Miniprotein binders against Uncharacterized 14.6 kDa protein in sodA1 3'region. Designs and how they scored, part 1

Scores and structures below are computed, not measured.

Target 1, 131 residues: Uncharacterized 14.6 kDa protein in sodA1 3'region, of Leptolyngbya boryana (Plectonema boryanum) (p51586)
Amino acid sequence: MQTLAQMDILVVDDDPDTRDLLRFMLEDEGAIVTVAPNAKEALSLLERELPKLLVSDVAMPEMDGFELIGRVRELPKGETLPAIALTAYAREEDRQAALRSGFNDYLTKPVDPLELIRLVQQYCLAFPPDA
Unless a header shows other numbers, all headers, positions and changes below count from the first letter of the chain.
F, E and O are the ipSAE of ESMFold2-Fast, ESMFold2 and OpenDDE, as the mean of both directions, binder to target and target to binder. V2 is 0.75 times the mean of E and O plus 0.25 times the DockQ between their complexes.
Where letters were taken out, [cut] stands.
Atom coordinates printed by the task and the answers are left out, and those that the model quotes come from them; centres of patches stay.

## First folded at step 1 (miniprotein)

Design a1
Amino acid sequence: DPEKVRELANKLMRIAAYARLLARQGDPELAKFADRLAERVEQLAEELEKLGDPEEVKKLAEEIEKLARELEELLKEAEKR
ESMFold2 (binder alone), alone request of step 1: mean pLDDT 65; pTM 0.483

Design b3
Amino acid sequence: SEELVEKAERLAKFADRLIERAEKLAEEGDPELARQVMRIAAYLRLLVREAKETGDPKVIEELLKQAEEIVKELEKLAKEGNPELADKVRELAKEIEELVKQLEEK
ESMFold2 (binder alone), alone request of step 1: mean pLDDT 64; pTM 0.514

Design c1
Amino acid sequence: STEVEELVKKAEELAKELEKLAKEGDPELAKEVRELYRKILELFMEARKTGDPEKVLELLREAYKIAEELEKLAKEGDPELAEKVKELAKEIEELVKELEKR
ESMFold2 (binder alone), alone request of step 1: mean pLDDT 76; pTM 0.750

Design c3
Amino acid sequence: DPEKVKELAEKLEEIAKEAEKLAKEGDPELAKEVRELYRKILELFMELRKLGDPEKVLELLREIYKLAEELEKLLKEAEKR
ESMFold2 (binder alone), alone request of step 1: mean pLDDT 67; pTM 0.533

Design c4 (from a1, 17 letters changed)
Amino acid sequence: DPEKVKELAEALKYIARLAELLAKEGDPRLAMFAELLARLVERLAEELEKLGDPEEVKKLAEEIEKLARELEELLKEAEKR
ESMFold2 (binder alone), alone request of step 1: mean pLDDT 64; pTM 0.454

Design f1
Amino acid sequence: SKMRITVTIEGDDPEKLKEAAEKIKELAEKLGVEVEVRIEENGKTLTITVTGPSPEAIKKFAEEVKKLLEKLGYKVEVEITEE
ESMFold2 (binder alone), alone request of step 1: mean pLDDT 76; pTM 0.716

Design f1h (from f1 with T6L T8F E36R T47Y T49I E79V T81R)
Amino acid sequence: SKMRILVFIEGDDPEKLKEAAEKIKELAEKLGVEVRVRIEENGKTLYIIVTGPSPEAIKKFAEEVKKLLEKLGYKVEVVIREE
ESMFold2 (binder alone), alone request of step 1: mean pLDDT 72; pTM 0.682

Design t1
Amino acid sequence: SVRIEVRITDPNGKTYEYRFEVSDPEEAKKVLEEALELIKKLGADEVEIEIRADSEEQARELAELARKLAEELGFKDVRVEIRGNTVRVRAR
ESMFold2 (binder alone), alone request of step 1: mean pLDDT 81; pTM 0.784

Design t1h (from t1 with E5L E48Y E50F R88L)
Fold by ESMFold2-Fast, scan of step 3:
Structure t1h (fold): chain B 131 residues (1-131), chain A 92 residues (1-92)
Amino acid sequence: as target 1 above (131 residues)
Amino acid sequence: SVRILVRITDPNGKTYEYRFEVSDPEEAKKVLEEALELIKKLGADEVYIFIRADSEEQARELAELARKLAEELGFKDVRVEIRGNTVLVRAR
């Protein structure tokens, strides 16, 4: 069954293999995935059209995920865009940093595919297509 | 060169990631065999293998090898997707 049927998701990660893997995992569940290799390209996409969910690596060169989410929250209607941080850090202080920066949730790398899909599904159910 | 990313989730729910880059097609096959032996040793519940090959032909070769090895390890739900020179294998 297609758990994330037609949910529009933007995935941001500077590693091309991780981006493709995340895209495959989400598309396997029916999501429509757009990928960006860095925060700058992600912002260009977000300024044109907002997805239903943003999934972003925190540790990216030049502009990190914390700066990215701060910029997203300043966009029209970007204040309420669900956003999940992907981080190599497992400490509580790092979790709090991601949440304070504007992310709604976080997952620790390497990301458990089932945990990612379940978390994404929660956001899909909170904003049904008819809303 | 061939790049191989292996993600496994063990029975305790812990996820591990291993990355390999090889220039020789025969070395790529050996790396896949060694990675799958590690998967067996860790008793993985779920495996993702992502391969970026040098050609579509090589991608098909490595996809078939990975499918065969995953099935031989006892995974019952093995899905393989080929997109150009990339391969995704999901085994559970």
Scores: ipSAE 0.196, ipTM 0.574, lowest interface PAE 3.9, mean pLDDT 79
ESMFold2 (binder alone), alone request of step 1: mean pLDDT 83; pTM 0.813

## First folded at step 2 (miniprotein)

Design c5
Amino acid sequence: STEVQEMVKRAQEIAEQLRKFAEEGNPEMAKQVRELYRRIIELFMDARNTGSPEKVLEMIREAYRIAQELRKIADEGDTEVAEKVRQMAEEIKRFVEEMEKR
ESMFold2 (binder alone), alone request of step 2: mean pLDDT 62; pTM 0.479

Design g1
Amino acid sequence: STVRITVRFEGDDPEQLRQAVERILEIARELGLDVEVRVEGDTVTIEVRGLSPEQAERIAEEVERIARELGLEVRVEVRTD
ESMFold2 (binder alone), alone request of step 2: mean pLDDT 83; pTM 0.798

Design g1A (from g1 with E15R R18M Q19S E22A R23Y E26M I59F E62V)
Fold by ESMFold2-Fast, scan of step 3:
Structure g1A (fold): chain B 131 residues (1-131), chain A 81 residues (1-81)
Amino acid sequence: as target 1 above (131 residues)
Amino acid sequence: STVRITVRFEGDDPRQLMSAVAYILMIARELGLDVEVRVEGDTVTIEVRGLSPEQAERFAEVVERIARELGLEVRVEVRTD
């Protein structure tokens, strides 16, 4: 059995190499991954259908991850969507900034695949599916 | 014929090196491949055996992406077993 079988995950990052790598990591564990190159396209996808988890880069041009998560939390049923921030910074202050903005957790870049999978398991498997 | 790939990662951050190792081991597990890992200072050498030619091409692409993402230097050697 794959750990993330059939988990619908949206990955947002403006770097195509990062999107490909994260997709590969998550799909290797059975997840169904949708990718978006920017916050605007991510928001359009989220307005149509919510995934089980959002993974988003913080530092994106035009609309950053902080603005994106704020808008997500205003969507119907978006208030409780698990969301993980990807940040280049490992300092406690940066972690607190991500959490204050509405993310549930964070990962520092470069992303550790084992840590990513652990957090996805924590947030997706701890939440029951919609009845 | 099967293909053997030897990957050498070099970098100053042991966390980044171990992340690369973890990712390669995860890929190898999914593909059912034999892997040998050697660590020497700031260099990690990973030998993967049993790949088809198509798997070897894809694996090399993934290895290069991992190195780029993690800021590591990479050298890839491909040899037919």
Scores: ipSAE 0.006, ipTM 0.176, lowest interface PAE 9.2, mean pLDDT 75
ESMFold2 (binder alone), alone request of step 2: mean pLDDT 81; pTM 0.752

Design g2
Amino acid sequence: DKIEVTIKLTGKSEEDLKRAIEYVIRLAEKFGAKVEIKIEGDKLTVTIEGVDEETARKLKEMLEEYAKKMGVKITVKVEKE
ESMFold2 (binder alone), alone request of step 2: mean pLDDT 70; pTM 0.622

Design g3
Amino acid sequence: STVRILVIFEGDDPEQLRQAVERILEIARELGLDVVVRVEGDTVLIVVRGLSPEQAERIAEEVERIARELGLEVVVEVEGTLSPEELRRLAEEAIRRALE
ESMFold2 (binder alone), alone request of step 2: mean pLDDT 75; pTM 0.685

Design g4
Amino acid sequence: TQYEITIHVQAPSDDVAQRIYDHLRQMAQDMGIEVHFEQHGDHWTIRLRGVTQDQAQRLRDYIQQLADEHGVTVDIQIRQS
ESMFold2 (binder alone), alone request of step 2: mean pLDDT 79; pTM 0.733

Design g5
Amino acid sequence: MKVKVTVEIEVEDEETAKKVAEEIKKIAEELGVEVTVEVKGNKVTVTVEGITKEQAEELRKRIEEIAKKYGAKVKVTIEEE
ESMFold2 (binder alone), alone request of step 2: mean pLDDT 80; pTM 0.724

Design k1
Amino acid sequence: SQDIRDMVQHIMRVAAYARLFARQGNPDMAQFADRIVDRVQQFIDQARQTGSPDTIRQMIDEAQRVADQLQEIAQEGDTEVANQVRDMAQRIQDFVNDMQSR
ESMFold2 (binder alone), alone request of step 2: mean pLDDT 60; pTM 0.473

Design k2
Amino acid sequence: SDEIRKLVQEIMRVAAYARLFARQGNPEMAKFADRIVERVQKFIEEARKTGSPETIREMIKEAQRVAEELRKIAEEGDTEVAEKVRQMAEEIKRFVEEMEKR
ESMFold2 (binder alone), alone request of step 2: mean pLDDT 63; pTM 0.505

Design k3
Fold by ESMFold2-Fast, scan of step 3:
Structure k3 (fold): chain B 131 residues (1-131), chain A 81 residues (1-81)
Amino acid sequence: as target 1 above (131 residues)
Amino acid sequence: SPQLARDMMRIAAYARMFAQHGNPDIAQFADRMVQRANQLGSPDAIRQLIDEVQRIADQGDTEMANQIRDLAQRVDQMFQS
């Protein structure tokens, strides 16, 4: 069932297979997905126009997801953009680091499609939680 | 590495789930993911996962997505020890 009709989502991940998989998961639910292979290209897109939600890998070369989200939060209207972190680490310290950096939530890799869709629905179809 | 093999098997399971949608682009992506998984992991374990995912997909179960996720989880556990 298409539950994300016309939601504009930006997906950032340096692995092309992960980007393709995430795009197909979200587009299957009706989302309009833009992908970026690194934080620099993501920032160029975000400075032009903000999506409804950002999904970003944390561990990327050059500029990581923590630096990316910090810069996003400084953009006009970027302070409240819902953002979900994708991380290979599931320790409590790593989860807290993502939230402290400015992400609203996180998912661990490899991404469960049902968990991804549930979280995206939470942030796109409801008010973002206080964080 | 065992962790890389587990990650690739999970990706293969996700890809097979998408093959059910009948979209040619998704089907081509599923084939590519299966091929990549075959290159990286234990041949026997990956073949067993692919065969089981194919069986579940062919059945058209109502809970197919949950079964594929559970299968990926069980395969992941087999590589722990």
Scores: ipSAE 0.006, ipTM 0.191, lowest interface PAE 10.7, mean pLDDT 67
ESMFold2 (binder alone), alone request of step 2: mean pLDDT 72; pTM 0.624

Design r4
Amino acid sequence: SPEQVRDLAQRAFDIARQTGDPDTIRQAMEIAQRMVDELGNPHMIMRAALVARMFAQDTGSPEMIQRARDVANQLQDALGDTDIAQYLDRMAQLIRQAES
ESMFold2 (binder alone), alone request of step 2: mean pLDDT 52; pTM 0.308

Design r5
Amino acid sequence: SPEQVREIAKRAFEIARKTGNPETIRQAMEIAKRMVEELGDPRMIMRAALVARLFAQETGSPEMIEKAREVAEQLRKAIGDEEIAKYLDRMAELIRKAEE
ESMFold2 (binder alone), alone request of step 2: mean pLDDT 55; pTM 0.340

Design t2
Amino acid sequence: ELRVTIEVRTPDGRTLRFTYRVDSPDQALQIIRQVVDELREHGVTEVTLTVEGDSPELAERIAREVERILREAGWTEVTVEVDGDRVTITAS
ESMFold2 (binder alone), alone request of step 2: mean pLDDT 76; pTM 0.708

Design t2A (from t2 with Q27R Q30M R33L Q34R D37F E41R R61Y E65L R68L R71E)
Fold by ESMFold2-Fast, scan of step 3:
Structure t2A (fold): chain B 131 residues (1-131), chain A 92 residues (1-92)
Amino acid sequence: as target 1 above (131 residues)
Amino acid sequence: ELRVTIEVRTPDGRTLRFTYRVDSPDRALMIILRVVFELRRHGVTEVTLTVEGDSPELAEYIARLVELILEEAGWTEVTVEVDGDRVTITAS
């Protein structure tokens, strides 16, 4: 029924309305969503326990998403954490910069919630299982 | 350029608001269509859409298409208010 049952996801975005919308949609799919308003708070949460997936805005004040993902990749077990960037950049150069900085994938803002959910499912679900 | 604002009342009583700035009517309609169907699937019972642009005729055109989309998605009460180049659509 729920496609993201018990998946622990951290969403980082400086816009509270975006955080609330993404949390609402992901939790309805069964995910356990933690939200952070900035990169500093996100890092504090990540240092305690890593989620299954990180979704982060790139364009945040103080510490941007590029610096955040660089710091994440230096954390214990953080080198392989799936991470999706939310970026306003439409140019190929800017999209490639997100991938090179350490993100596994990206979505262009404004975020289409359906595309985000499908991408999150791709990184959180094994189908079929390797049993 | 168009501004699309979507305001949603969630089943647990919160109000969520988000705004999209888009370059074409087709992109605005695509965003509205996808978001509206996704919100309906998640149990949202009331939504307010505001579309702002620099053309009253374009705003009216988008309002009419959005009204039809909301009705097809199962929203039973749809109201449209036009104020110059601003269109507000409320569905419940």
Scores: ipSAE 0.023, ipTM 0.391, lowest interface PAE 8.1, mean pLDDT 74
ESMFold2 (binder alone), alone request of step 2: mean pLDDT 77; pTM 0.718

Design t2S (from t2 with T5L E7R T48Y T50F T88L T90R)
Fold by ESMFold2-Fast, scan of step 3:
Structure t2S (fold): chain B 131 residues (1-131), chain A 92 residues (1-92)
Amino acid sequence: as target 1 above (131 residues)
Amino acid sequence: ELRVLIRVRTPDGRTLRFTYRVDSPDQALQIIRQVVDELREHGVTEVYLFVEGDSPELAERIAREVERILREAGWTEVTVEVDGDRVLIRAS
């Protein structure tokens, strides 16, 4: 009955309220959500086991989301991991920066629950094109 | 039909979920009030509430009424986000 049943998603954001909000929205749709407060902890989790999708804030202290996604793309099987960037910046050049850094897509803060679920479904439920 | 989801984090790290499907906004608000009061009595200090309604107008009304219910029950930090027919509320 739930649209994201059993989807394993990693959410990375340094703001605990944002992490709780995103987890609540995704878990309501049946997803299995793991949260990380920073890029370093996220990378440690990703090195152990890759989720079906990564959702990461780009503006984090120490290691930002752009550096994180670059490191993720170097991990075994991390090259094709779907990744969505969360950004406070809504300009087209900011979208291009996220995509250029390795993210598949982006969402602007404050996050629209419907837009988040739609985009997550797009990347988790669609099968990849043939080579 | 409205869907009401209440997610609570307990002090010991557990997550409790309550899901209700109701036919009217008044029924949704009544259930929310009852659950909110009961959670407060059992020492829960943080709650997340998601309501998916029939229309944007109902979502705005529900958001306004739920914020009132939460503040009356003793939560001082209340964040409300309304998007279309969906309402997301956090209280601590």
Scores: ipSAE 0.000, ipTM 0.197, lowest interface PAE 13.7, mean pLDDT 72
ESMFold2 (binder alone), alone request of step 2: mean pLDDT 78; pTM 0.734

Design t3
Amino acid sequence: KVKITVKIETEDGKRFEFTFEAHDPEQVKRFIEHALEIARKLGLDSLEVRITTDDPEFAKELAKYAEEVAKRLGFKEIKVTVEGDKVTVEAK
ESMFold2 (binder alone), alone request of step 2: mean pLDDT 66; pTM 0.599

Design t4
Amino acid sequence: SIRVEVTIRHPDGSTERYTFEVDSLEQALRVLEEILERAKRLGATSVEIRITADDEETAKRIAEFAIELARRAGFTDIEVRREGNTVEVTAR
ESMFold2 (binder alone), alone request of step 2: mean pLDDT 85; pTM 0.836

Design t5
Amino acid sequence: ELRVVILVRTPDGRTLRFTYRVDSPDQALQIIRQVVDELREHGVTEVILAVEGDSPELAERIAREVERILREAGWTEVTVEVDGDRVVITAEGDLSPEQVRELAERLIRELAER
ESMFold2 (binder alone), alone request of step 2: mean pLDDT 59; pTM 0.500

## First folded at step 3 (miniprotein)

Design A1 (from g1 with E15R R18M Q19R E22A R23Y E26L E62F R65V E69R)
Fold by ESMFold2-Fast, scan of step 3:
Formats: C-alpha cells, sequence, structure tokens
Structure A1 (fold): chain B 131 residues (1-131), chain A 81 residues (1-81)
C-alpha cells in the first residue's frame, strides 16, 4: 500500500533531473508532488496554497533556501509547515545552519531515496489526512 | 579497484529497465562518478571507478527500490575486483 496517499508535497530544486527523481520517488508512494525550479516560483505557489511538506534545495541562485524558508515562516500558517533542506555539504555547521534558518530537518545530496521516504513519512504521517 | 554492479531484470519491459538505468546514472553523476553501462537483453552491467563498497551497496539498494516500484523483479550483485 501507498504510504503517502494524497499528501501534497512541494519540491524545490534548480536541477531538473533532481526534481524528476524526487518527484518519481514520492509519487510512487502516493504523494501529490508539485515542483518548482527556484525559490521565487516556490514562493508564488506557497502564497497560493500551502502543501503538507516542503522539500527545498539550499544552494539555489538568486534566492537560496535560507531566504526561502525565512519567507515561508512569515506566511499565514507557514510557521508550522514541515520543511526539509537538501544540502550539498554534510558538515555539521551546514546542517546546523539549515536548522537554525527554519528547516525542520535536512538531507545531503545526492539524496538517498530510502532516507528521503523515511523522513517524509515522519513529517507527513504524524498528521494523516483521515485524522 | 573496479566495482561492478550487475542487474538482471525479469520480465519483458525494456522501457522500465531503461528508466531504472537512467536513475542510476543520475545518482552516479551527483556523486561525481564516472560509470559505464552495458545493456545485453535483460542484463545491465554498471562499471564504476572510485566507488567505495558502502557507496556501491547504496546504489544497489536504490536499483532494487526503483525496480520494485516499476514492477520488475531484479537480482543485483556488487563485485569488487
Amino acid sequence: as target 1 above (131 residues)
Amino acid sequence: STVRITVRFEGDDPRQLMRAVAYILLIARELGLDVEVRVEGDTVTIEVRGLSPEQAERIAEFVEVIARRLGLEVRVEVRTD
């Protein structure tokens, strides 16, 4: 059975191949995935309607993930939106920076598909659509 | 040493096999690895240089996950020479 049935997830990454991979993994578990190629487009989508979970690359040109999450936390109901950061660097200082900026958790690139699904389940299944 | 990952798919859907190969190549590129892929019938051989045993096992696990989601049964073997 699909473990993320009808969960609305927004994925933000400037690499189209990474977006396609993340979308594939999450949709196979039943999620409804929206993708955005940059923070600006992501904000436009988030201002319209909040998903159950945000997954965002940190290192994006023009507006990075730190700026994005800061603005998300200022949106109506955006303060409690679960958000996972995707980072190219696994150093402890980079992980702490993501958490301090407002993300709830992080994953390092390249994203391990099993780790992604496990982490997404932790944040999505605590608030199931049928409860 | 050279690490080889051999994947044998069961069933007759070459399009799903190629999709699995594409995702393996995507992961390899993200890791900065140079890989060669050879497809012979239902067997895919992936040869990688500079890969640690742990990285090879992670890639093999990912191949199995993708194959399962595509409805394919696979056998994956990792060999270090």
Scores: ipSAE 0.007, ipTM 0.225, lowest interface PAE 9.6, mean pLDDT 70

Design A2 (from g1 with E15T R18T Q19S E22L R23Y E26M E30R E61R E62L R65I E69Q)
Fold by ESMFold2-Fast, scan of step 3:
Formats: C-alpha cells, sequence, structure tokens
Structure A2 (fold): chain B 131 residues (1-131), chain A 81 residues (1-81)
C-alpha cells in the first residue's frame, strides 16, 4: 500500500548505497524523497525549503548528524521539523544522545523497513496509527 | 530477453533473515514482480522471474547491500530465460 503518498522526506547519509536503499523503501510507500550525501548539502536544502521529515545518519564525516540537527533547530521553522536519527549503535546511552541533540526519534542500522514506515507515519500523518 | 535471479541467504539469526526477505519482497512489489520464497533450515531462497537485464542488475546490487548490512552470507545466481 502507498501510505506516504506525496510526503516530502529528506534523507541524509554519506553512504550512497544506504541512501539508495532508504529512498527505495520510502518511495515504495509513495513518498517524495530528496537525498543529500552530507550535512552541508542537507543544510543548503533545508534553508531553501523544509521537508515534512528529516532522516539523518549520525556518523558522517566533517559535520555529523548531531551538529546537523543542532543547526536545523536554529532555523526559524526548523524548531519543530520531525527528525529521525539513524545509528549503528543500539545501546540506550547512544539513543539518549540522539534525543538530547534534538532528534525526535531514532532507528538502528540496518533499518527495519516496517519500523521506518511506522515512524514516518507517526510523524507525518495528521492522525498517525498507534504502535 | 528476460532473466531469472535466485537469491540464497544463509544465517542463523531469524530476525536478520526476515529483514532480508522483506527488503527483497519490497523491491519485487515496487517492480510488479512475482517471487517464490523457500525456507530450509538456516537458508532462505528467493526466486524472481521475468526480469529485464537492468532489473536483474539493480536487484543483485541491492541484495549485496542488504547482505553486507545484515551480516548475512548471500549467493546470487542469474539465469537467462
Amino acid sequence: as target 1 above (131 residues)
Amino acid sequence: STVRITVRFEGDDPTQLTSAVLYILMIARRLGLDVEVRVEGDTVTIEVRGLSPEQAERIARLVEIIARQLGLEVRVEVRTD
């Protein structure tokens, strides 16, 4: 089913294969996906027009996802932009670090397609499903 | 011409095997393809038929990415129909 029809999502990850995979997962549900290979290009896109959701890898060279989200939250309408962190670490301390940095939620790599779609629905739809 | 791909994932973690299968099914669904899935012990075999050469290349590439990220052993066999 295409439950994310016309939903604008920005995906940021320095690995082109991961970007392709995430784009495929989200576009399969009808989303309109823009991809950025690094935080600087993501910021340029975000300063022009905000998506409905930001999905960003935490571990990126030069400017990581924590610095990216901090700068996004300083944009006038970026304060409330839903943002999901992608992390290779499943430990509670790493999850809390993402939340403290300004992300609304997190997903561990490798990304479970069902969990990704569920979180996107939660943050992008006016009346999201529970659980 | 069309090609057929047989993908064999092997691993002892049911969660990782399930994730790999779901990714392949998602790709097949988007491309309008029929797939057959067989489970035998720690091995999952997925067969996709009616692929163009371009679709086969894309699926093989994505399968390699999934296997690498999930730490699974994968074998991809391509056969011309």
Scores: ipSAE 0.030, ipTM 0.357, lowest interface PAE 5.4, mean pLDDT 76

Design A3 (from g1 with E15R R18L Q19A E22G R23F E26T E61K E62F R65V E69Q)
Fold by ESMFold2-Fast, scan of step 3:
Structure A3 (fold): chain B 131 residues (1-131), chain A 81 residues (1-81)
Amino acid sequence: as target 1 above (131 residues)
Amino acid sequence: STVRITVRFEGDDPRQLLAAVGFILTIARELGLDVEVRVEGDTVTIEVRGLSPEQAERIAKFVEVIARQLGLEVRVEVRTD
């Protein structure tokens, strides 16, 4: 089934295989996915037009996901853009850091497709939140 | 033409094998794919049919990541139907 029909999502990750896998999972559900290999390119895209959801890796060279989300929150209408952090960190402090930095939620790598789709549905309003 | 992938996991820890099965079934369910699972001793085999070549490549990459995380040996066979 396509539960994310025509939902515009930006995926940011410096690993091309991760970008490709996330795109596959989301596009299979009907989403329209734009990918960016780094925070600078992502920010350039976001300054032109905001997606419905941002999914971003935290650990990227040069500008990390924490700095990216801080700048996103300063953009016009960016203060309420739903954003999900992707992290390899299992420690509570690292998860809380993502939320404090401005992300709405987080997922750990490797990403479980069901958890990704459920969380994306919850924040995109294309489907009622899972009870 | 469509392709079929056969994924074979081998390991001594049944919990890790069951976790691998769970991940693959989650992917298959999310993608609306039909799968067949066979468990034989320390080996679990999962077959997925009706895939495009691109879908098969993506699934094979995910399977490799999961196997590495769980410390399992994995073999992936792709066959054109």
Scores: ipSAE 0.000, ipTM 0.190, lowest interface PAE 12.2, mean pLDDT 73

Design A4 (from g1 with E15R R18Q Q19K E22M R23W E26L R29L E62L E69R)
Fold by ESMFold2-Fast, scan of step 3:
Structure A4 (fold): chain B 131 residues (1-131), chain A 81 residues (1-81)
Amino acid sequence: as target 1 above (131 residues)
Amino acid sequence: STVRITVRFEGDDPRQLQKAVMWILLIALELGLDVEVRVEGDTVTIEVRGLSPEQAERIAELVERIARRLGLEVRVEVRTD
């Protein structure tokens, strides 16, 4: 079934294989996915039109995901845009840093497709947390 | 009754074949399906079992999109278990 039908999602990651994988997972569920290889391109896209959800890697060269989310929260209507961080770090301290920076949630790499879809549903389809 | 689908990808690029396998495994994981993979040179064969007819149709469509995207040839066979 297409559980994410017509959901506009922006995926930001400097690794092209990760972008392809995430795009594929989300498009299979009906999402409309735009990808950006870095924070600068992501910001240019976000300034034109906001998606329903942002999924962004934290560890990117030049401008990282923490800087990106800070800039996003300053955009018109960007304050409430759901945003999920992708992190290679499993430490609680690093996960909490993502939340403090402005992300709504996080996923650890390698990304579990079931967790990704559940989280997208939670933030975009008003699914209750922990349902 | 449940349906079995056999997918065969062919291509010269081992990286693209590996991507196809990985994506199918992720989809199968999401759907709770049983999967068997066999790799032989430039060919990868994937069997997915325990499908409803609707799931089989959906996966066949998805597999064709994957093959087109990755520049692979694909053949799909469906049979009732």
Scores: ipSAE 0.013, ipTM 0.162, lowest interface PAE 8.2, mean pLDDT 75

Design A5 (from g1 with E15K R18I Q19S E22I R23L E26F R29M E62Y R65L E69K)
Fold by ESMFold2-Fast, scan of step 3:
Structure A5 (fold): chain B 131 residues (1-131), chain A 81 residues (1-81)
Amino acid sequence: as target 1 above (131 residues)
Amino acid sequence: STVRITVRFEGDDPKQLISAVILILFIAMELGLDVEVRVEGDTVTIEVRGLSPEQAERIAEYVELIARKLGLEVRVEVRTD
């Protein structure tokens, strides 16, 4: 039984190995995963069609995850897109910074696969049934 | 404290040991941790500094999850010093 059956998720991370790992984990639960190597490519994809959930690394070169989420919140229908931040920082101030920037939640690296899946499921399944 | 994550290949296909080694190196690199990786026979050992037991358990779950995805037969154990 797949807990994330056909949920469209966009994963953004500048490290290809991180993208592959996250894709494997989420697809194992039935998600449909699109990956982007940087914030600019992610924005290009988001301008065309919004996923059900955004999962983004915070620490990326050029445009970081904080700037990315700020721009996402300015996109049509991007204001309410669920978004989870991934960071190597474990401090409360870092969590608060992610939330203030526009993320709905926050996970620290190394990411617990069960914690990731449960959190993703919570955001994808917490919405009332669509028409 | 120091944490050791040991991955033991349990299959009978020697080629799968190479896949298991690549997997463990991939995960170590992915997590950006200061790790020492050793391969001895059918066993891959990762020694990590500054990792909590909770974080080590998460890494072990990563290894098991990805190994299942790839059809690899492995046993993963975590020990703290």
Scores: ipSAE 0.006, ipTM 0.248, lowest interface PAE 10.3, mean pLDDT 70

Design A6 (from g1 with E15R R18T Q19A E22A R23Y L25R E26I E62W R65T E69R)
Fold by ESMFold2-Fast, scan of step 3:
Order: sequence, then C-alpha cells, then structure tokens
Structure A6 (fold): chain B 131 residues (1-131), chain A 81 residues (1-81)
Amino acid sequence: as target 1 above (131 residues)
Amino acid sequence: STVRITVRFEGDDPRQLTAAVAYIRIIARELGLDVEVRVEGDTVTIEVRGLSPEQAERIAEWVETIARRLGLEVRVEVRTD
C-alpha cells in the first residue's frame, strides 16, 4: 500500500522545479498534492480549506515562509496544522528560526525523497519515531 | 568541448520524466553548472559546455544514483563531441 494514500498536502515554493519534484515524490506515495507558487496564493487556499500538512519554502519573495506560517497559525484550526519548512541552509540558527516561527520541523534543500516521506509520515500518520 | 549526457527512462509513468528533469536542474544549480536540457519522448539530453569527459562521467553516475533514489528506471550514456 502507498503510505500516504489520500493525504491532502499543500506544497508552497516559488521554484517550479521544486514544486514538480515534491509533488512527484508525495503523489508516488498516494498523496493528493496541491501546489502554490507563493505565500499569498497559499494563504488564499488555506483560508478556504486546510490540508493535512503544509510544506513551505522559507525564502520566498514578498511574503516569506516565516510570515506565512504566522498567518496560518491565526486561521481557524490552523494552530495545529502540521507544517514543515524547506530551507537552503542547515545552520542551527536557521532551524531554530523555523521552529520559533511556528513550523513543526524542517528539511534542507535539495530534498532527499526518503527524508521527505519519513517526515511527512511522522506528522500525518502519527508515526512513532524510528528506533 | 561539448559533452552530452543522455538519460533514457524505461518506465511508462509520464510524471517520472518531469521529476527527473526537475531534479537534474536542481543538481545543476547546486553544482554551478550551465546546462541545456532537451526532452524528446522518453529521452532527456543534457548538454554541458566546458566539462572534461571524466567530469561528465561523474555527473552521469550522480544522475543515475539520484534517479534510483526516486525509484526511476534509467539508462545513462555519455558522449563527447
């Protein structure tokens, strides 16, 4: 069985190649993926209906991922929406910034397919930590 | 001095070609390479200028490794013109 069958996921990234790649990785596991090219379009989608998981780039023009997640946390039921940040830098400072801004976790670019799927499973399926 | 890397996809899922092209572009940007990517049917041709044949073989090996991680069945060939 596909491990993310029918899981509704929103992917936000201003790079079309990254959107295509993430959509392929997640849909290959059975997820239903919606993509948005910027934070404003993502917010419009989120105001209409929340997905099960948000995956968002932090470094976007105009409204960045930090501002986006702040606004998401103000939406009805948005306080508990699992959210994963995508960042080009793996510094401890960047990780702390993402978590402090409201993301539940982060992944570094370029995204490793196995890491993405494992992390998505953790937040969508209440998957216990690997041991 | 033009090196051509040809990647042929053996599966029938049209999404794998889109994903592979996206990944190749991401890798090229990470490596600081200027590449030209062409898609024809199930074949992706990557043309890179200014690389040695040895560097091209290393890139081909990386492309094959990444495709395997994505679960893509590919054949990679390198040709120097």
Scores: ipSAE 0.043, ipTM 0.419, lowest interface PAE 5.0, mean pLDDT 73

